# Ledger of designs, part 8: VHH binders against Serine/threonine-protein phosphatase CPPED1 (CPPED1)

Target 1, 314 residues: Serine/threonine-protein phosphatase CPPED1 (CPPED1), of Homo sapiens (Human) (q9brf8)
Amino acid sequence: MSAAEAGGVFHRARGRTLAAFPAEKESEWKGPFYFILGADPQFGLIKAWSTGDCDNGGDEWEQEIRLTEQAVQAINKLNPKPKFFVLCGDLIHAMPGKPWRTEQTEDLKRVLRAVDRAIPLVLVSGNHDIGNTPTAETVEEFCRTWGDDYFSFWVGGVLFLVLNSQFYENPSKCPSLKQAQDQWLDEQLSIARQRHCQHAIVFQHIPLFLESIDEDDDYYFNLSKSTRKKLADKFIHAGVKVVFSGHYHRNAGGTYQNLDMVVSSAIGCQLGRDPHGLRVVVVTAEKIVHRYYSLDELSEKGIEDDLMDLIKKK

## First folded at step 21 (VHH; from b1 with G103K)

Design j2
Fold by ESMFold2, fold request of step 22:
Structure j2 (fold): chain B 314 residues (1-314), chain A 119 residues (1-119)
Amino acid sequence: as target 1 above (314 residues)
Amino acid sequence: QVQLQESGGGLVQPGGSLRLSCAASGFEFDDHWMSWVRQAPGEGREWVSSISQKGEYKYYKDSVKGRFTIARDNVKNTLYLLMDSLKSDDTAVYYCARLYYRKWTFDSWGQGTQVTVSS
């Protein structure tokens, strides 16, 4: 990545890596540390949902702007600073080719530029960012705008994998791209299996499951049963401990064997009763501890003492 | 057992108004999204509008947006559709349906109420 990209909050992933975290400097355990996870700012969805037109881009997103600005300001107040801020997909509402997509994109970029420059952004692709049926063209557009759709990086001896989960939902117009991710993923999981990492963590937009690996297929909010089990078994075999997702606009999740599926609610439009919020994720040598905070709670009270004690133990 | 009972249909002139109601029982009404779906003669069922559990989010088919208003009363366990500026192509049987939001599918239906917009 260029020095200009490394110097701003938009550290676009390139070459399946993230230059903000050079692997040579991050290969050994240097925790505890923490990061902030947000999901589904999805500029445009609140208006679209309120008027019943979720198939087109909404023409107003001022409320999502205010909520995401609130999230950024809450993050900027945190001390010690989080290692990074990950947005777990559906950055904007307008799918490729739909009205208002450029305007939603530029407004989100403007809001995210206010993130403290010491806190790198990690951007995960969602179905609204690349389309429900992605093509080479829609994936290329995402990569030009936000960086690679799948990549890995290290922080403090922990391997993080960012996946394009839409390839598991509908690769019908881009089978070669799915194959490339599959091969790359097998390589990354082989690295994780060699156990040179303290933990391995996955970010993907679409959850493996919402409550149980054996649940019925939802056909939108979870991956199909055969797909989710195949991925989960691969992750478990490689020592992946947790998968973080968005997409559901509600908090959810469960455990399959020693793998946790954590579904985080939205910064933007709520499809349940959760408040607009962010998830604090603390990584210790032994475990990964996380908690969802409303934007108001995080802004007013910061991180609760039990989590802060874990962050500050050395 | 889930029961949905529509009422308020009738004959109306073009440009007129109607208010449909749906009485719900046999389930926790305020835990579920609710929808209106219509079926014109000789056609399949067409989704019209949906509303979230507490009414925070309302969703409309493009052809009715600005003319129809969905609402709910969680104390009375009643779903409403306020229909204004009715056109002849709004003629249909209107069904109240419970939306299974996880799959965006309808898992329970009423018997329907006829709305006829005459010439």
Scores: ipSAE 0.000, ipTM 0.137, lowest interface PAE 17.7, mean pLDDT 87
Fold by OpenDDE, fold request of step 22:
Structure j2 (fold): chain B 314 residues (1-314), chain A 119 residues (1-119)
Amino acid sequence: as target 1 above (314 residues)
Amino acid sequence: QVQLQESGGGLVQPGGSLRLSCAASGFEFDDHWMSWVRQAPGEGREWVSSISQKGEYKYYKDSVKGRFTIARDNVKNTLYLLMDSLKSDDTAVYYCARLYYRKWTFDSWGQGTQVTVSS
């Protein structure tokens, strides 16, 4: 199993897996559990957005710090502890090579260090993390900073797949990296089928779709029709039941056949009417149930009884 | 179709006050950040202030901080800009602008309202 990098603030995915979850111990169903999903803390976006200039990294991100700290505090108070905390990309606003990237990165690391050590972090890469057109260099930087950009891990008989969705959007400057992920994904999906995993769940940044597999291309907020269809079919064939994403800064989602697309709104900047929040995802043997909470709700009231009851039933 | 109509501009002396209004229609007003931008004679359009959907966040250009206050009434679909302690440098056409998430910038504004600060 890959060890955490020396000097790291948290366990990072390495060797295309997460050491916090040894496969030997996690490949069988152990009972219901839950995890927390956040998306788009994106330090710097609120200010940048307010000025109408999102092409540059925002020069202020105190609001995002506050929001993410609140999220971390809320998570740390939960009992029982979530199995993990996943961030579905766009960790910071400054893209590779942009101003304030280092400072934003360090501040996010600082905030995330406050997450309970018993709650592993799962970090997904977004377009702001590796660029709209990723390169080998930008991907390497991400991997050095946050861990592998795609990897899998087991939790209680559930296979989790973290994907770099930017490879599906624009792999023009790193086609070999995309190909490598494609091959890896095929292998992982084969494993899912062969081992009859209880569930298979995908995390990625860019949604397959926002509402419908047949929706028009948004050219930013969703993957192209051709791409999303291919991926969806592949997922469905392998028995994947749900894909989680961020990127939209709004709650959205839909169903294609037996595949659910769940787009979670942001911890950071809200583009619509949703509150800053986190999604609680409950996994039982039979189903996956999820609910979006405002940070205030989660902090003040915790997880609602009907969801908690699901995880208590073993 | 998106419509924005500014009003409330006028001629004032330095140190004076104005209240600008913007009537919005043709879109979900409370689903969008709104902004004021201005254009002085011979200059480009510049951002002045923005407010989030529910008013939770307000941002201002440094030169107007402490003097201008942005507000909104989502029931009335109206954006406001309270301008106090006006200076000659505030002279400009002021526009109400929508921040549109699909464009990641301003996509709509009205005809503007003239603000002139002169002794």
Scores: ipSAE 0.938, ipTM 0.974, lowest interface PAE 0.4, mean pLDDT 95
Fold by ESMFold2, look of step 21:
Formats: sequence, structure tokens, C-alpha cells
Structure j2 (fold): chain B 314 residues (1-314), chain A 119 residues (1-119)
Amino acid sequence: as target 1 above (314 residues)
Amino acid sequence: QVQLQESGGGLVQPGGSLRLSCAASGFEFDDHWMSWVRQAPGEGREWVSSISQKGEYKYYKDSVKGRFTIARDNVKNTLYLLMDSLKSDDTAVYYCARLYYRKWTFDSWGQGTQVTVSS
């Protein structure tokens, strides 16, 4: 085992798959089940934001540590246990080559080690994790630290796709890597159609859109109109019903035809009025039902009865 | 249109205290972090303190920690800076500023209020 594996998170994605969920055991419907989605712990952003200097000002992240520890403890108390915990990008604040990146990374790894071993982690890359203009080198660093930047896995007959959305934002320094993901994605979507998935779900950091497929480009927070339309059409054709994202540090979303775009607010820095929180996502045979909880609500009250009823039905 | 108006500045002796206020209108005040930024004569603008949407996080420049307190009243849409143990180095125009996510920094400023600390 390498030094990175000895000090890293458990069960990193490799070979475009996740070993925690072997396809042989997960290809048939075994729901209902649920999972927890968090986004943007982004160790360092609160301080950087507070000073108005997000490029250089993130030299403290104790608040993000406390918030992420609170999230982990809330998740560990849930009964029945969630099937997995997904973090939807921007794991840390410092981009490749920026100061404090190593320290932020090691602190997040330490906090995530406290997640109950029965709850696998699913890690999605964000623009801060691989850079706004990724290169082969920044992608390789991410993969050494956290595991593959794109991959798929099955849980209870549901296909989950994790995408590196920065390849859709700016592939200019890594066009071959973008092309490889595009080819891989087309293959996965074709497989989904052939195998009669109960559902197909996408995780990516950058939302397709915040409110409407036809909205203007939001200069950082959504994908360009041509790109998001092309992706949305591919997802719809393959039967993908929902995309989950972070990045916006606010709750947002909308529907394009039969595809839901769900943008979840942050564990870390809030750029709007939403509380620090997590999203509970319940998967039934018929539908996907989700609700955003503040960390305090989830820790104090657990999951509300109507969602628990869905989780416990057969 | 975002409007920010500071008040409460004045002349004070070293060791004295002042309370600055900033009335905010034209936006959802409790959706935004707010900041105080100051500018001494001949100097650039210098960040002083920031407060989160609900007041749960408060940050201060090192030179004012323990002497200044930032606060907000989301019912009255007002930002405050309580300044104690004032020093001559605190002499500046104090601005109320809004942090805005699409700029990733300050996007709106008040007119400023003069604080003069003279021995």
C-alpha cells in the first residue's frame, strides 16, 4: 500500500467502480433504501469569504471541521443506517498549488475516518479539488488522494454515475481526459438502457442549471447553455431522472422534461440563508424523494416520519 | 438598488468608545454576510470585521480583536460595530459592505462614517 492509501479515506473508487458495492450483489432491486448527500465542506472557505479574499484568505478552517464532524455524528446516529454518504464536491478550499491545501486535505481525511465503517463514502470532485482548469497532473493528484474522478456503481438495482463536471466546464488543458469520460459515459448510459435499471442517478459538482434549462449562464455556478442541454438530453434519453449537485452553496433546482436538477446547500460556508445541512434521499421502486435537513434538525430529531415510512415499506 | 448608510462616527479620545450603525435596504439583508472596512488617509481600504447571515460567525482583523465587536439586527436590517479601547491607529472612514457570492468579495458599499481618535 502506498503512503497515500495508508493515510487516506477508506474504499477509494478504482477502475471506474466502487468496491464497496460489487455489481454482482447490487444489480437487482433491493429497495427501498436511502442515502445521505452533503456538499461543499470546503475547508478554508468560511475564513477566505469573511475577508473578501477567496484566492488567498483561507488560512483557518476550524469551523468547517466542527460542522463536518457534526454532520458525521448526525449520520452515525441514523437508524436504519443509510446505504452510503456522498460528498458532492469541493472537499477542501485550496485549489491545486495553493497554500494550506495539504493541511486542509489531511484534516478532512481525519474527520471522514469517523464515519461508521458500515456506511461507504462516495466522493465527487469539485472545481476546488482539481482546479478550475484541470490538467492531467491535477486529476492524477485527486485520484491518488481520493480515488477516481468519475465512476459508476450499483445499489439495489439503481445505477449511480459520478461525473467529473469540470471536464464540461473547461477541458482546455485536458481534452483527451474529457473525451475518455464522454466515451465512458455513453457506454454506461447504454448499459443502463439495456439492463432496465430501476432508476439512474447522477452526482456531479457543477449543476446543469439552477432554476431552468433555458436560464442565462450564471458565470461560475451552472454549465453553459449548450453543454447543459446536450448533457440533459443524453440523461433523459437514458432514463436518468435526477442529477444531484453542490457548488452553489444554496438550495436550488428545477425540472427539465422528466429530469430533476437538485442543487444542495453546503455543509460548510453558506452563501445564502440556508442552514448548514445534509440531504436525505429516499429511493423507492416508484420514485426518488429527498429533503434537506439542517445539521441540528437531523441530529436532534432524526428523519421525519413520512420519509421513515417510505424507507421501511417493502 | 442596494443601499447602505453608516452613522455613529465622531471625534473621540484614545481609550474611548464608539458605536457605528449601518442601515441596509434594497436586498434581503439576512441572506448576506456583512462587513466593516476602513480607510485611513492615504491608505487603501482595509478589512476590519465580518459577520455571517445569522451572526453565528464573527471574524476580526488581528489588530482589533478584543476591542471591536460586530453585531447585526435582522429585524431592523442594521449592522453594528462596537469599538472599545480606541487608538489613534483606528482613525479612518468606516464603510459598511456587503459580501456577494457572484463577485466572491464586496460588491456594495456605504458612504462611510468618519472616526477620529486624537490625543
Scores: ipSAE 0.622, ipTM 0.869, lowest interface PAE 1.7, mean pLDDT 91
Fold by OpenDDE, fold request of step 22:
Structure j2 (fold): chain B 314 residues (1-314), chain A 119 residues (1-119)
Amino acid sequence: as target 1 above (314 residues)
Amino acid sequence: QVQLQESGGGLVQPGGSLRLSCAASGFEFDDHWMSWVRQAPGEGREWVSSISQKGEYKYYKDSVKGRFTIARDNVKNTLYLLMDSLKSDDTAVYYCARLYYRKWTFDSWGQGTQVTVSS
């Protein structure tokens, strides 16, 4: 039991891996499984958004607490248990150095501590977590608080890659950190190719694209054309089949060649018509199936039979 | 083109009531948060109230809490502001405003409707 387990502390990624999933035990396919994906709990955004002042807002986050608690409760009730629960960034609203950051962080930690201990947490960094322009200091703070900002882990023969996508958006204040991730990623992708993993899946905060690889640059909600193309090509070459993200607070996605981009809407603030919710991702030997659930649906009905049947077919 | 048209303003005595309406067109109304903002003479524009897409969330400026009620009809593409117990300090031009996610703030509003509270 890691010292972190004894203190009710999250299994944080360290050493660019997740100890909850020993690679020696997880490198081979063991059968279908599923995990839960959330995005953008972003404590503080709903009220800030409502006032039209997101930069200076964020003094209230009771709604996000309620929503995230509901999410945690829904997850804890699932049977069988998901392999893990991933949060695709923007954990809180207050960026580094901003008011209420400490309080929001502590409240989120408190809420997440209620997640069943058998369900490891995978935490992705977003721009609100490390800043629009990350620095060595903001990244270090994140790593100290939540764990490594990029890392990999194996689950049943599937390689999962967590990336810091803010390095792709604006690395101007920490170019060396970006370079380090780039080198690391190349190594991981090489491993994916060499080991013929069952699947390779990427988690990041900022989407490659929302609908199409050729879409216009949004300058916020997607990565630049040059950047997303380069990444997509690397992913495709390595056999990555799907990239999951948040950041958009809407469900979106598209396909480029054989790469699926899946943008999940938020646990917290909704910018469109989507309900507050979570995505269920089922992984079989042959395919990856995913579905977005409202928190209410998941709480009341659980996962639908057609998805559960895929998991039971070992 | 996004269009917002406010109506329902007028002259009322302190303690009186008004109902403002905003007709929206040119965009997916039910896909957006909507707000009321106001501008008093010689003052800057200030936020008054906001409502989420389906009305799940309603927020108010502290000075209007308990007196104003924001509502929307997505079938009619209309935003409302019920104003009760009006005070002299509520005198302003009231604007309907769209919260636009691509700008992370208000991006559109109408011509406004004048509300005057005077004895």
Scores: ipSAE 0.937, ipTM 0.974, lowest interface PAE 0.4, mean pLDDT 95

Design j2
Fold by ESMFold2, fold request of step 22:
Structure j2 (fold): chain B 314 residues (1-314), chain A 119 residues (1-119)
Amino acid sequence: as target 1 above (314 residues)
Amino acid sequence: QVQLQESGGGLVQPGGSLRLSCAASGFEFDDHWMSWVRQAPGEGREWVSSISQKGEYKYYKDSVKGRFTIARDNVKNTLYLLMDSLKSDDTAVYYCARLYYRKWTFDSWGQGTQVTVSS
């Protein structure tokens, strides 16, 4: 990604990698460290939801702007700084071809430019960003705007994989693109196995499951049982310890064998009781510890002492 | 079983006030956005107002903004619509409705309460 395209914190992924974290600098264990996960700022959803018209509504998003600004300010106050800030999909509400998409995109870019320049952004595609049934055109639009839809990068000996999970939900209009991700993923999982990474972590928008690998198909909020089982088994075999997702607008998750599925609630519209919030994720040599914070808690009180002790421990 | 029961409608003069109530049961009330929707004779349903789970967000159709106030009591599991400065155009059956995330819209309705604004 050229310096002209970086936009400070916008180290747009290109070539299936992220230039903010050169592999030669990050291939060896350098923990503990932490990162911040947010999900579903989804500019436009609160209004669309309030009127019961999520398909065609969403003509205002001032609340999502304020909430995302609050999230950015909370992150900017953190010391030591997190290694990166990942947004786990549904960056905006308007799907390709829907009204207000350009305006929502430009407003989100403006808000995210305020992230501390020392904290790289990691951007995950959601179904609203590329469409429920993505095409080569909708994927290309996403990539021009935000960077690659799937890629990997290293931080301190930990392999992070960012997946376009919509290819697992509905690839019917872009089967060759799904095939390319499948091939690439097999290669990345092989690397994870061969290097015996300290940890391997997946970000994808659509959760594998909300509570249990054996749960019924939801037909929106989880991947189908056959698909999620195949992916989970591949991840486990490669040593992936956790998958982080958004999409549900509620905190959820569970464990399948040694794999944790962590579903994080929204910065934007809340579909349940959770406060607007962010997840602090601490990576130690032995484990990955995470906790969801409301935006108010994080801004006013910072990270709790037990997590800070893990972050500072050498 | 989700149950929504509206009350408080009636006949009022233009400029008058009413308070509608909706008793909710059979679900986790504080886990859901709630709405008022109205239907005038011979018309389709028209969204009026919505309130978030804890009341931190309130939205109104432009024609009622400044005149209507939505509120909720999560201890009593009750939704309210305080209607001031009523106009003849506000004459309708008013329904309490639940927003349900698995449908991405309203999934449950009450039987409605009639509001009639006479001259």
Scores: ipSAE 0.694, ipTM 0.891, lowest interface PAE 1.3, mean pLDDT 92
Fold by OpenDDE, look of step 21:
Structure j2 (fold): chain B 314 residues (1-314), chain A 119 residues (1-119)
Amino acid sequence: as target 1 above (314 residues)
Amino acid sequence: QVQLQESGGGLVQPGGSLRLSCAASGFEFDDHWMSWVRQAPGEGREWVSSISQKGEYKYYKDSVKGRFTIARDNVKNTLYLLMDSLKSDDTAVYYCARLYYRKWTFDSWGQGTQVTVSS
């Protein structure tokens, strides 16, 4: 166990799976459950953004600490406990090799250590985590710090796939790593089809699209048309019903042939009108229901009755 | 079309005060961060202050902290900069600027308003 693993308060993904959820115990449907989804705590972005220089800014991140702490506190108060808490990328603002990366990383780790131990953390990689153009070195650093960059796990008969979406954006400096994920993904999707999982859900940082599969390429906030179409078709063929992402710092989403793309706004910096918040995702045998909550709402009121009723119904 | 129009500049003595305004139109004002940027003679543009969509967050250049206050009225689509204890070094053309997320920087500017601090 690496020194980093010995101190790790986090249920880190290793060996392309999450030990917190043994497959032998989680491969069959057991009843409704829910999980919490956050995105883009991105320590340092608020200050960097405010100056108009995101590349060189980000020397302050107290606001993001407070916001993330509030998120953690809200999650810890929930009863019953969520099955897990997923962060859909851009954990910190400083990209590999940039100033304050170490300090931001350590502060985020400190904040996340306060998450209830009974709530496993699922960490997704974003472009600020591994770079806009990832390399073998930046990916390795991420894996050492936060766990595997792509992996799968089962919860109550539902297959969850965590993907490194930077491999779809710009794999030019690590084509072999992309190829490896592609092969792995094909295998996982085959398993999903063969085992007739109750549901299959994908987590990635960069959304396939924001509103429509046919929307224009944003060159940043969505994947290219060709890439997103290929992925979407692959997901649909395998029976994936929902893709969750961050990256946009706004709530967005759409549907394509019964595939839902859900873009969650940020815990950290907001680029639009959305409040800082978290998404509650309820999974029943028949459907997946989700709702975005402000941190204040979740902290003060918890999960609304209509969603809780879904969880209680067997 | 995005439009920004600054006003409120003028000549003031050191230690004096000014209130700048920026009228915004042609976009969803309350959906954007807004900023003030200034340019002194012979110098480049420098960031002065920014405010988030609802005013939850305000940031300032170190040299203006404690003296300048940024504010906004989203009903009136107006950005403000209250400038107190003005110094000669504050002399510049002050621009209202929109922070645009698709460019990750300022993408729209007004014509600017001249602020001159002189005895």
Scores: ipSAE 0.921, ipTM 0.968, lowest interface PAE 0.5, mean pLDDT 95

